VHH binders against Phosphatidylinositol 4-kinase gamma 6 (PI4KG6). Designs and how they scored, part 17

Target 1, 302 residues: Phosphatidylinositol 4-kinase gamma 6 (PI4KG6), of Arabidopsis thaliana (Mouse-ear cress) (q8w4r8r158to459)
Amino acid sequence: GVEPIPVNGGLGGAYYFRDEKGQSVAIVKPTDEEPFAPNNPKGFVGKALGQPGLKPSVRVGETGFREVAAYLLDYDHFANVPPTALVKITHSVFNVNDGMDGNKSREKKKLVSSKIASFQKFVPHDFDASDHGTSSFPVASVHRIGILDIRILNTDRHGGNLLVKKLDDGGVGRFGQVELIPIDHGLCLPETLEDPYFEWIHWPQASIPFSEEELDYIQSLDPVKDCEMLRRELPMIREACLRVLVLCTVFLKEAAVFGLCLAEIGEMMTREFRAGEEEPSELEMLCIEAKRLTTEQDVLSP
Below, E stands for the ipSAE of ESMFold2; O stands for the ipSAE of OpenDDE; V2 stands for 0.75 times the mean of E and O plus 0.25 times the DockQ between their complexes.

## First folded at step 8 (VHH; framework vhh_gocatamig_d2)

Design u3 (from s7 with G50A; at its last look DockQ between E and O 0.01; V2 from the best seeds 0.00; counts 0 for: pae E 10.4 > 2, unsure alone 63.6 < 65, placed apart)
Fold by ESMFold2, look of step 8:
Structure u3 (fold): chain B 302 residues (1-302), chain A 122 residues (1-122)
Amino acid sequence: as target 1 above (302 residues)
Amino acid sequence: EVQLVESGGGLVQPGGSLTLSCAASGFTVSEDYLAWYRQAPGKKRELVAAIYSGGSTVYMDSVKGRFTISRDNAKNSVYLQMNSLRAEDTAVYYCAAGYSWTSLYEEGFDYWGQGTLVTVSS
């Protein structure tokens, strides 16, 4: 069809794939064009795939399966994550740097590039949350996105990756009604319990208690079954990522039963800067104590 | 209204140093994405360095070890320390900002400054 267009600006390779009329239908991000990756089209090279990346706990070349994981974990489209898949795509638009990945430049540049990439449905929208007053966002939308962000320990949830789409009839005239679409999950599921970034912590909606529907959803989550599904659908996923998912999902379920709201849960997961030093989060301290107890059980077991 | 204003460019001898500054207004420099780009005469704009929320940095290969990007949240500013300058570093340098790694999902999301000229010549 119509020639895909590289995304202008930014630090990595990303491409709008378009239909016959030139309308964007998908966003494609090749895994070897991420920042630091060998085929990064913008000069941000210097690491091999699998080395620590821009966030040290998310390795170079590994944001693509995280995008897909966030979609697969979004049961019943509860948080409204756009459809996402990990695909192999061949196209001449993709960047290949001379002499990268151990091949001589002559042989590699003769071929149309085939790459592993995340392929996400393009969502038409009016603006992002950074361009809109947040107090009018639906409470349920904020809660559903926050529940996902907690489960996956999202290190990158800011207003710029929450798309805002006006709803028909009542979407813009008075009070306005909007739909929120969370995107850009490549920095979720870190390999260690890292400091998250949840912009919604300070939003009024996050202080409102969970609804009965939301509590039922949380109670139905099964992190063991989540891991089994992810191992089958994304066999490249690292066990360290799965351990973080289990930990955060168990924490969410326990905190919700205890009656904590979204903001309180997020605060317990967040590190604080105190006395000139960054201190572990309350969740991190809980994990340290749990590991101590497990070690004592192993020693005492026959 | 978001504005990015670069300063600190000028003429410098090979091997010399310069510090570029970018003052931000209407935008908090603690966001996820701040970058320096450059454009040499007759060439396409290229990314030089970027700093992400939490302090992670990336550099293009040709400047790695010579240039350092940093930010000062108190002054709402981002800097590029340029050492061991070479003739090929001659360019107009631009400050750029965005809200996330993938904030370019929608075209035109990035903010750009007007540029500051760096000339490296004997």
Scores: ipSAE 0.005, ipTM 0.328, lowest interface PAE 10.4, mean pLDDT 80
Fold by OpenDDE, look of step 8:
Structure u3 (fold): chain B 302 residues (1-302), chain A 122 residues (1-122)
Amino acid sequence: as target 1 above (302 residues)
Amino acid sequence: EVQLVESGGGLVQPGGSLTLSCAASGFTVSEDYLAWYRQAPGKKRELVAAIYSGGSTVYMDSVKGRFTISRDNAKNSVYLQMNSLRAEDTAVYYCAAGYSWTSLYEEGFDYWGQGTLVTVSS
């Protein structure tokens, strides 16, 4: 078979799997090669699986099922998330770091290792959103991605995680249409409210009001059903992550009804820095207030 | 320090029932992944049942319908209810806990109990 190619970019281990023609067909990310994981091939080691990772609210080894969750939550491929699954793969390309035992001879026996990994369909693309102006991006594409990012509280939505495909429709008229493909959802669905990173907040598209279609989509969202589905499909998912999903989804729904645009909703979810100190987001403040009110009610209820 | 202490093992007749308990300290059972393993003489340790942090459960095929894994968050304990016990269920049963879901799919949990012996004999 065609040997997989390690991805040079990023902090974690990732591999392009190729077909017989040498074309990339999938990206595979082993769980134990994540940033700070024991078998990270890029030297970012030091934590055990299950410990707080790159984000305190996302544990090492748990980025894979979050990638899958993002795909599963993207109903009808609304945001255009590539198909993603958890798999067990056996291959010699995967990295195994030599345990601290100093004396064993460096013959890197290409140990065939079986690993749990996220498996995502590779989507051919021309560039990522960081390399090109965002002005040409369709409003609908940005909104659809943003709606997903809000629901899953994506803490790592930057231009590098948005692939851009030029649509070569040979016809004269559609010169400049691009398709956006959101990828790398490993830092979504944190266990606690986290400061998200929504690069699209700064894009003009995000300030355009939602379309009727988008509003209908948002209104159709059911976080209870989402949780049930995720529990079924990803039984390892933590309830804390699901709580965040519910909260963010409800918040999105209410905000949309109120007439807020994508950018406004994203801003409300984003923490502010004042005088060098991090302040809670508006969403966090709402949660604090809600908790206060519920506690007061419990005290008043004999 | 994390400790897992098993109890409830003993001698039981075929067809009998037994409940194993595992008291955990140093970690929260409701937030972690828990499992029961067993090791029969001369055999490898095998996963019997597991419970995910979300409450989902997994069972070895041979114990499905007979064994039930559960947890009590208030007592920070995990249990294995064993019904319709068979001679082949004779083993040392171990409680295991891990911080990573991968522990259920890969060999190794972060913490192990000392084990409790279950003997099924007429």
Scores: ipSAE 0.699, ipTM 0.877, lowest interface PAE 0.7, mean pLDDT 92
ESMFold2 (binder alone), look of step 8: mean pLDDT 77; pTM 0.786

Design u4 (from s7 with G54S; at its last look DockQ between E and O 0.49; V2 from the best seeds 0.00; counts 0 for: pae E 10.4 > 2, unsure alone 62.4 < 65)
Fold by OpenDDE, look of step 8:
Structure u4 (fold): chain B 302 residues (1-302), chain A 122 residues (1-122)
Amino acid sequence: as target 1 above (302 residues)
Amino acid sequence: EVQLVESGGGLVQPGGSLTLSCAASGFTVSEDYLAWYRQAPGKKRELVAGIYSSGSTVYMDSVKGRFTISRDNAKNSVYLQMNSLRAEDTAVYYCAAGYSWTSLYEEGFDYWGQGTLVTVSS
């Protein structure tokens, strides 16, 4: 078979799996090769699986099922997340770091290792959003992606995680239309509220009000059903992550009804830095207040 | 130090019931995947039941409807209620704990108890 190609970019281990023609068909990310994971091939090691990773609220080795969760939550392919699954793959291409035991046994026996990994369909694209002007991006595409990012509290939505495909429709009229493909959802659904990173907040598209279709979609969202689905499909998912999903989804729904745009909602979820200190987001402040009120009610209820 | 201590094993008649307990120390059961494995003489160790941090459970086909895995977070323990026991259920039962996603496979378990013997015999 055609050997997978290691991805040179990023902090974690990733591999392009290719078909017989040599074309990339999938991206595979072993969970134990994530940033800080023991078998990271790029030297970014130092933590154990289950320890706080790049984000304190996302544990090392748990980015894989989060990638899958993002896909599963993207009902009807609304945000255009590529198909993603959690798989067990056996291949010699995967990295295994020599344990600290000093015996440099020279012969790197290509240990065929079986690893749990996220498996995502490779989508041919022309560039990522970091390399292209954002002015050409469709409003609907930005909104759909943003709606997902809000729901899952994506802490790593930057231009590099948005693939851009030029739509060569040979027809005269669609010159300049692009398709956006959101990827790299490994740092979503944190265990606690985290400072998100929504690059689209700064895009003009995000300040455009939601369409009726988008509002209807938001209204149709059911976080309880989302949780039930995720529990079924990803039984390893933590309840803390699901709580964040519920909170963010409810917040999105209420904000949308109130008439807020994508950018405004994103801003409310983003932490502010004042005088060099990080301050809670408006969302966090709402949660704090809600907790306070609940506690007071419990005290007043004999 | 992480420890798993099984209890509740013994001799039971076919059709009988038994509850196994596993007391965990050194980690929080609510955050990890917990499982019961069993190994019969001359056979490979096999997964009997598992419970994820989410509360979702998994069972081997032969014990579905008869066995129930549960956890008590307050007691930091996991249990296996075994009903309608059969001779083929005779085995050493092991409690195992591991990181939720790695524990999808037996090799991913980090901690094992010493096991408790369950004998189903008339």
Scores: ipSAE 0.095, ipTM 0.585, lowest interface PAE 2.8, mean pLDDT 89
Fold by ESMFold2, look of step 8:
Structure u4 (fold): chain B 302 residues (1-302), chain A 122 residues (1-122)
Amino acid sequence: as target 1 above (302 residues)
Amino acid sequence: EVQLVESGGGLVQPGGSLTLSCAASGFTVSEDYLAWYRQAPGKKRELVAGIYSSGSTVYMDSVKGRFTISRDNAKNSVYLQMNSLRAEDTAVYYCAAGYSWTSLYEEGFDYWGQGTLVTVSS
């Protein structure tokens, strides 16, 4: 392959890896180059790995396994998450900020830096959803992405994290079919119930009832098996993250049986602002009441 | 003061057993990945065994079935039970602690012990 190229956008370190033809095939994000991490190349340093990060319940250095978790949970590519793996890669392009803290061993890196990173297949695309009107997005695509976002309690699903790829429509018109590709799942699976961010709540597609196929998919989800798989594939994952996954998946399954649409489910998970203060979501209130009724049961609500 | 302190090393006959202990002070290990590394003379340090906060374990192939890593979060400690020792297990053994997943790689460990020597010889 050819020399990797640093990505200029975003708050963390990221790199395009390319094939022999010079075309991007992967995007690589080292875990110690995340926002606030010690080797962040863009000046956003100041915390140690494992300290509370940009979101209180997502620790510095821990977005990489979340990227992989989102891919692994996306059975049969239902939401179309690009293939993602956690890898160890050695390369001189990776950033190292000079210095040692007083509590660390005095290890030095040579010419070539070895890092743990998320390695995600690069998907060619035409825009992201922030640059494009959303009314033409396929209902099924929005639903499938929303189902994933609910399961993983995604705190960062905005238009910039939805890639749009135009598909050939056979010359029928200028509003052809598009493919949506959800990316940037590093702020999913928080360690507690938190306020999610689901931009799709306000999209017309989210108000349409789930199809029979989508209801069958939701019915088939098994959060116990999800946790077993994640413990096997990502043994570093924290149990608190798995509790959030279980709670949100159970909630999704029950809400779908009750007949709620994607938008209604997302609203129940979202906190409201009242008089300048955030109030717990309806889901958080349900968990608080459930804990009050049973003294032995742990709940994920704050 | 922040430190990891190993104990339990020594001279042992082939086929014998040792238990290595590592106690942490100045920080809590309950969310950390804990590991034992070893370094034989003239060789690079290598991962021997690791244990995630979830309780899942990893072992190098040559020690599987002979060594057992365990943690006791209440005692802020990690242990390595070493059975059926062989001459090839002779090394300085180091305890390390770090953040759950980046700690599979040496550059991700922030806390290292001073090491305890294990010698397996007749």
Scores: ipSAE 0.000, ipTM 0.376, lowest interface PAE 10.4, mean pLDDT 83
ESMFold2 (binder alone), look of step 8: mean pLDDT 77; pTM 0.783

Design u5 (from s7 with V58Y; at its last look DockQ between E and O 0.47; V2 from the best seeds 0.00; counts 0 for: pae E 10.4 > 2, unsure alone 63.1 < 65)
Fold by OpenDDE, look of step 8:
Structure u5 (fold): chain B 302 residues (1-302), chain A 122 residues (1-122)
Amino acid sequence: as target 1 above (302 residues)
Amino acid sequence: EVQLVESGGGLVQPGGSLTLSCAASGFTVSEDYLAWYRQAPGKKRELVAGIYSGGSTYYMDSVKGRFTISRDNAKNSVYLQMNSLRAEDTAVYYCAAGYSWTSLYEEGFDYWGQGTLVTVSS
């Protein structure tokens, strides 16, 4: 068969799997090769699986099912997340680091290793959003992606995680149109509220009000059903992650009804830095206040 | 130091019931992935039941409907209720814990108990 190709970019181990023609068909990310994971091939090691990773609220080895969760939550392919699944895959291309014992035996015995990994369909694209001006991005595409990012509290939505495909043959009038493909959702659904990173907040598209269609979509969201689905499909998912999903989804729904745009909602979720110190986001402040009120009620209503 | 201590094993007649307990120390069971394994004489160790951090459970096919895995967060313990025991259930049962959900699918949990013997015999 055609040998997979390691991805040079990023901090974690990733591999392009190719078809018989040599075309990439999938991206595979082993869970134990994540940033700081023991078998990271890029030297970013030092933590055990289950320990806090790149984000304190996302454990090492748990980015894979988050990738899948993002896909599952993207109902009707609304945000255009590529199909993603968890798989057990056996291949010699995967990295296994020699344990602590100093004998650097140089001969990387190509040990055939079976690993749990995220498996995502490779989508042909021309560039990522970091390499291209954002002015050409469709408002609807930005909104759809942003709606997902808000729901899942994506802490790593940057231009490199948005693939851009030029639509050349789209007939008369589609010249210059692009398709956006959101990828790399490994740092979503944190166990606690985290400072998100929404690069689209600064895009003009995000300040455009939601369309009726988008509002209807938001209104149709059911976080309870989302949780039930995720529990079924991803039984390893933590309840803490689901709580964050519920909170963010409810917040999105209320904000949308109130008439806020994508950028405004994203800003409310983003932490501020004042005088060199990180401050809680407006969302976090709302949560703190809600907790306070609940506690007071419990005291008053023994 | 992380420790897992199994208890509750013993001799039971076919059709009988037994509850195994695993007391954990050094970590919180509610945040980790836990499982019961068993090893019969001359056989490989096999996964019997597991519980995810979220509370979802899984069972090997042969014990479905008979065995129940549960946890008590207050006692920081995991249990295996075994009903309708069969001779083929005879084994040393091990409690296992892992920090990663992948431990449930891979050989080698992070932590293991010493095991408790369950003998099902008439």
Scores: ipSAE 0.312, ipTM 0.711, lowest interface PAE 1.5, mean pLDDT 90
Fold by ESMFold2, look of step 8:
Structure u5 (fold): chain B 302 residues (1-302), chain A 122 residues (1-122)
Amino acid sequence: as target 1 above (302 residues)
Amino acid sequence: EVQLVESGGGLVQPGGSLTLSCAASGFTVSEDYLAWYRQAPGKKRELVAGIYSGGSTYYMDSVKGRFTISRDNAKNSVYLQMNSLRAEDTAVYYCAAGYSWTSLYEEGFDYWGQGTLVTVSS
């Protein structure tokens, strides 16, 4: 066995697990090593599991099941999310900080290193979208990733979490063809509507209308069945996360029927920043009005 | 004051039943993972049963089919129905609330009760 290698990038603990030839096969992120978690190896400690994290509606220790949820929701690999699972792993490479007892050696505690972690297939790639112009990205790839991001209210979709792989199939076409692989879904499915971050809103592909295939996919989505599946597969998932999934999926389906493109849908979900203050998104305002109407209906129909 | 209070422990004959209850005060448990742990004399504390906020349950192998965990969010409480009790079930039972998805991380529980003693004599 080849020793796993800690990943230097990012704010949390992450590890490349490798085969006997030294090639990475998986990336592993222990839940107690994420930012603010007790065993974070990069000094970003100070909170307990379950407290508000980097995003107020995503709790410390809860990004791992969100990684898996994004994979499970990606039916037929439509957005190309790499295979992901929650696993229990025991390994001495995992970080353990000195405990509240203060006097115990870190080496002594390393022998108790079993952890719950997200385990995601490593995808060989050439670069990420932060290092690449966006004009060559396939329209369908941007649309499929955007559809997923909308459904899960992704708060962190930026170029750094879109892997780019050159296609090498011996075709005659242009060598600018690429495959996009979305990663880092740990900040999706917040417990409340939050301001999402969709870097693709301003990309030219997002302004192109959805194809018939994409509209058929959206029409086939069933948020009730999504919730039933997630409750079964991820029993720890909070009901608040599922409510967000339902709201965003229903909104996507209605907006697509209405003829809105990806960019227009994303803008309706995004809060506006005016004069130094954030204002609720159009989606948030629709939810506020819907709650008001149901309260009036309950009173009028006792 | 924020606390968990267990009740319902006592002496019971083998094959008998007890219901443990745990009431939370000063905080709401509706989104929490709720669990029962036990510690027998001379042994380490162990997870007995847990219930996720969505209602899914976990049981250690030796109590499956005999114990039932339940939650009542309106009463801010968790219960452990213990049937077919055996001498090996003798322990102090602790209620815990907090982290909702893994029992490996005891540090994820924000609150612990003081414990209630269950003795199964014979």
Scores: ipSAE 0.000, ipTM 0.383, lowest interface PAE 10.4, mean pLDDT 83
ESMFold2 (binder alone), look of step 8: mean pLDDT 77; pTM 0.786

Design u6 (from s7 with G98D E107Q; at its last look DockQ between E and O 0.62; V2 from the best seeds 0.00; counts 0 for: pae E 8.7 > 2, unsure alone 61.1 < 65)
Fold by ESMFold2, look of step 8:
Structure u6 (fold): chain B 302 residues (1-302), chain A 122 residues (1-122)
Amino acid sequence: as target 1 above (302 residues)
Amino acid sequence: EVQLVESGGGLVQPGGSLTLSCAASGFTVSEDYLAWYRQAPGKKRELVAGIYSGGSTVYMDSVKGRFTISRDNAKNSVYLQMNSLRAEDTAVYYCAADYSWTSLYEQGFDYWGQGTLVTVSS
């Protein structure tokens, strides 16, 4: 077998695992090598696992199960999320920093490293979306990815984490047909409603109404069953993450019934920035009012 | 400072029951990852049961259906209810805690109690 190689890009530890021909087959991201984690190989250390990370509501060491959650929620491969699992894996390539805190890093320094990591199938591709104009993106692909992003309140959906693969339809290699593959879901399912980042809000495809097939998919979503599945498959997931999933899925279902398009839904979830300060999103305002009403009802009830 | 204090160990007959308690201070049991481990003489320490912040639980195979981990947020305590005890359950039982969910998989818990002895004998 061919030795894994470290990935140069990004703020955390990541590794290409390769076949005998040197072709990448998987991307592996250890949980203790995330930005600010103790064994981060790129100098971004200084926090303990479980402390607030790059996003305040996503803790250090907790992006790996979010990667898996995005895959598990992608029923029927609707958004085309690559297969992903949490694994315990031992390999000498994994980084271990010499540390004075916690001593477990020092004790493991003399042994081959065993770590918990996300393990995602590598998808061969030609570009990412940041290197390519949006005119060739299929409407259905943008819609399906956006539906997932809304459900999971993705805080990091930018062109750099949308892989683009050219399609050879009909054997002639037709120009302009592409497949989109969404990756890097580690900053989804925050523990509170936060400002999402949906680059697709500004894309023309997002303003086109949902198709009947997409509306049927949305109608079939069941956030209670989603939570039951995630508790079973990812028992480490925090209940706060599940509450965000429920809120966003319910909102998506109601907004789609009322005829809102992808862009309109995304705008309602996004905070406005004015004069150096943020304003709550429309979704956040709805939640504030709902809490006020339930508090008032609880006081009046026997 | 985090402290974990176990209690409830003792001598019990086969088929009997015990409840172990772990009182936490400087640590919030409802927001953290907690576990019970045990170590028999001459054996490695092994995970018995764990509880995640969301309340999901895990158990080693030999104790499933006999042992139950739980917590009481008002008393900031974690419990291990042990039923149908067998001689093989004889061990020192330890309470463990950490912020990180990975501790249940990697045996990297930062905080440990001193242990409480359970002896199952006629």
Scores: ipSAE 0.013, ipTM 0.412, lowest interface PAE 8.7, mean pLDDT 83
Fold by OpenDDE, look of step 8:
Structure u6 (fold): chain B 302 residues (1-302), chain A 122 residues (1-122)
Amino acid sequence: as target 1 above (302 residues)
Amino acid sequence: EVQLVESGGGLVQPGGSLTLSCAASGFTVSEDYLAWYRQAPGKKRELVAGIYSGGSTVYMDSVKGRFTISRDNAKNSVYLQMNSLRAEDTAVYYCAADYSWTSLYEQGFDYWGQGTLVTVSS
């Protein structure tokens, strides 16, 4: 078969799997090759699986199922997340660092290793959103992606994680339409409220009010059902992550009803830095207040 | 320091029942991944049952319907209820804990108890 190609970019191990024609068909990310994971091929090692990773609220080895969760939560492919699954893959291309196998005699025997990995369909694209002006992006695409990012509290939505595909409609009139493909959801669904990173907050599209269709979609969201589905499909998912999902989804729903746009909602979720200190987001402040009120009620109710 | 202490092992007749307990310290059972393993004489250690942080469970095929893994968050303990015990269930049973979900799919729990012997004999 055609040998997979290691991805040079990023902090974790990733591999393009190719078909017989040499075309990339999938991207595979082993769990033990994540940033700070023991078998990271790029030298970013030092932590054990299950320990806090790049984000304190996202543990090493847990980015893979978060990628899958983002796909599963993207009902009807609303945000255009590529199909993603957890798999066990056996291949010699995967990285194993020295010292993990106590008896590794010096002969680099290409140890065929079996690894758990995220498997995502490769989507042909022309560039990522960091390389192109954002003005050409469809409002609907930005909103759909933003709605997902809010629900899953994506802490790493930057231009590099948005693939852009030019739509060559051979017809004269649709010059400049692009498709957006959101990828790299490994740092979503943190165990605690985290400072998200929503690059789209600064895009003009995010300040445009939601369409009726988008509002209907938001209204149709059911975080309880989401949790049930995720528990079934991803039994390893932590309840803390699901709590964040519920909170963010409910917040989105209420904010949308109130008439807030995507940018406003994102801003409310984002922490502010004042005088060099990080302050809680408006969302966090709401949570703190809610907790206080609940505690007071419990004290008053004998 | 993480400590896992098993208890409840002993001699039981075929068809009998036994409940194993594992008390964890330095580890939060409600937030992480726990499992019971067993090792029979001359055999490899094998996963018997696992419980995810969310409460989902996994069992080896031979114990499905007979064994139940559960946890008590308040006591920070994990249990293995064993019913309809068979001679083939004779083994040292080990409690295992890990911060990584991958441990339930791959051999490699970070923390182990000392084990408790279960003997099923007539």
Scores: ipSAE 0.738, ipTM 0.892, lowest interface PAE 0.6, mean pLDDT 92
ESMFold2 (binder alone), look of step 8: mean pLDDT 77; pTM 0.770

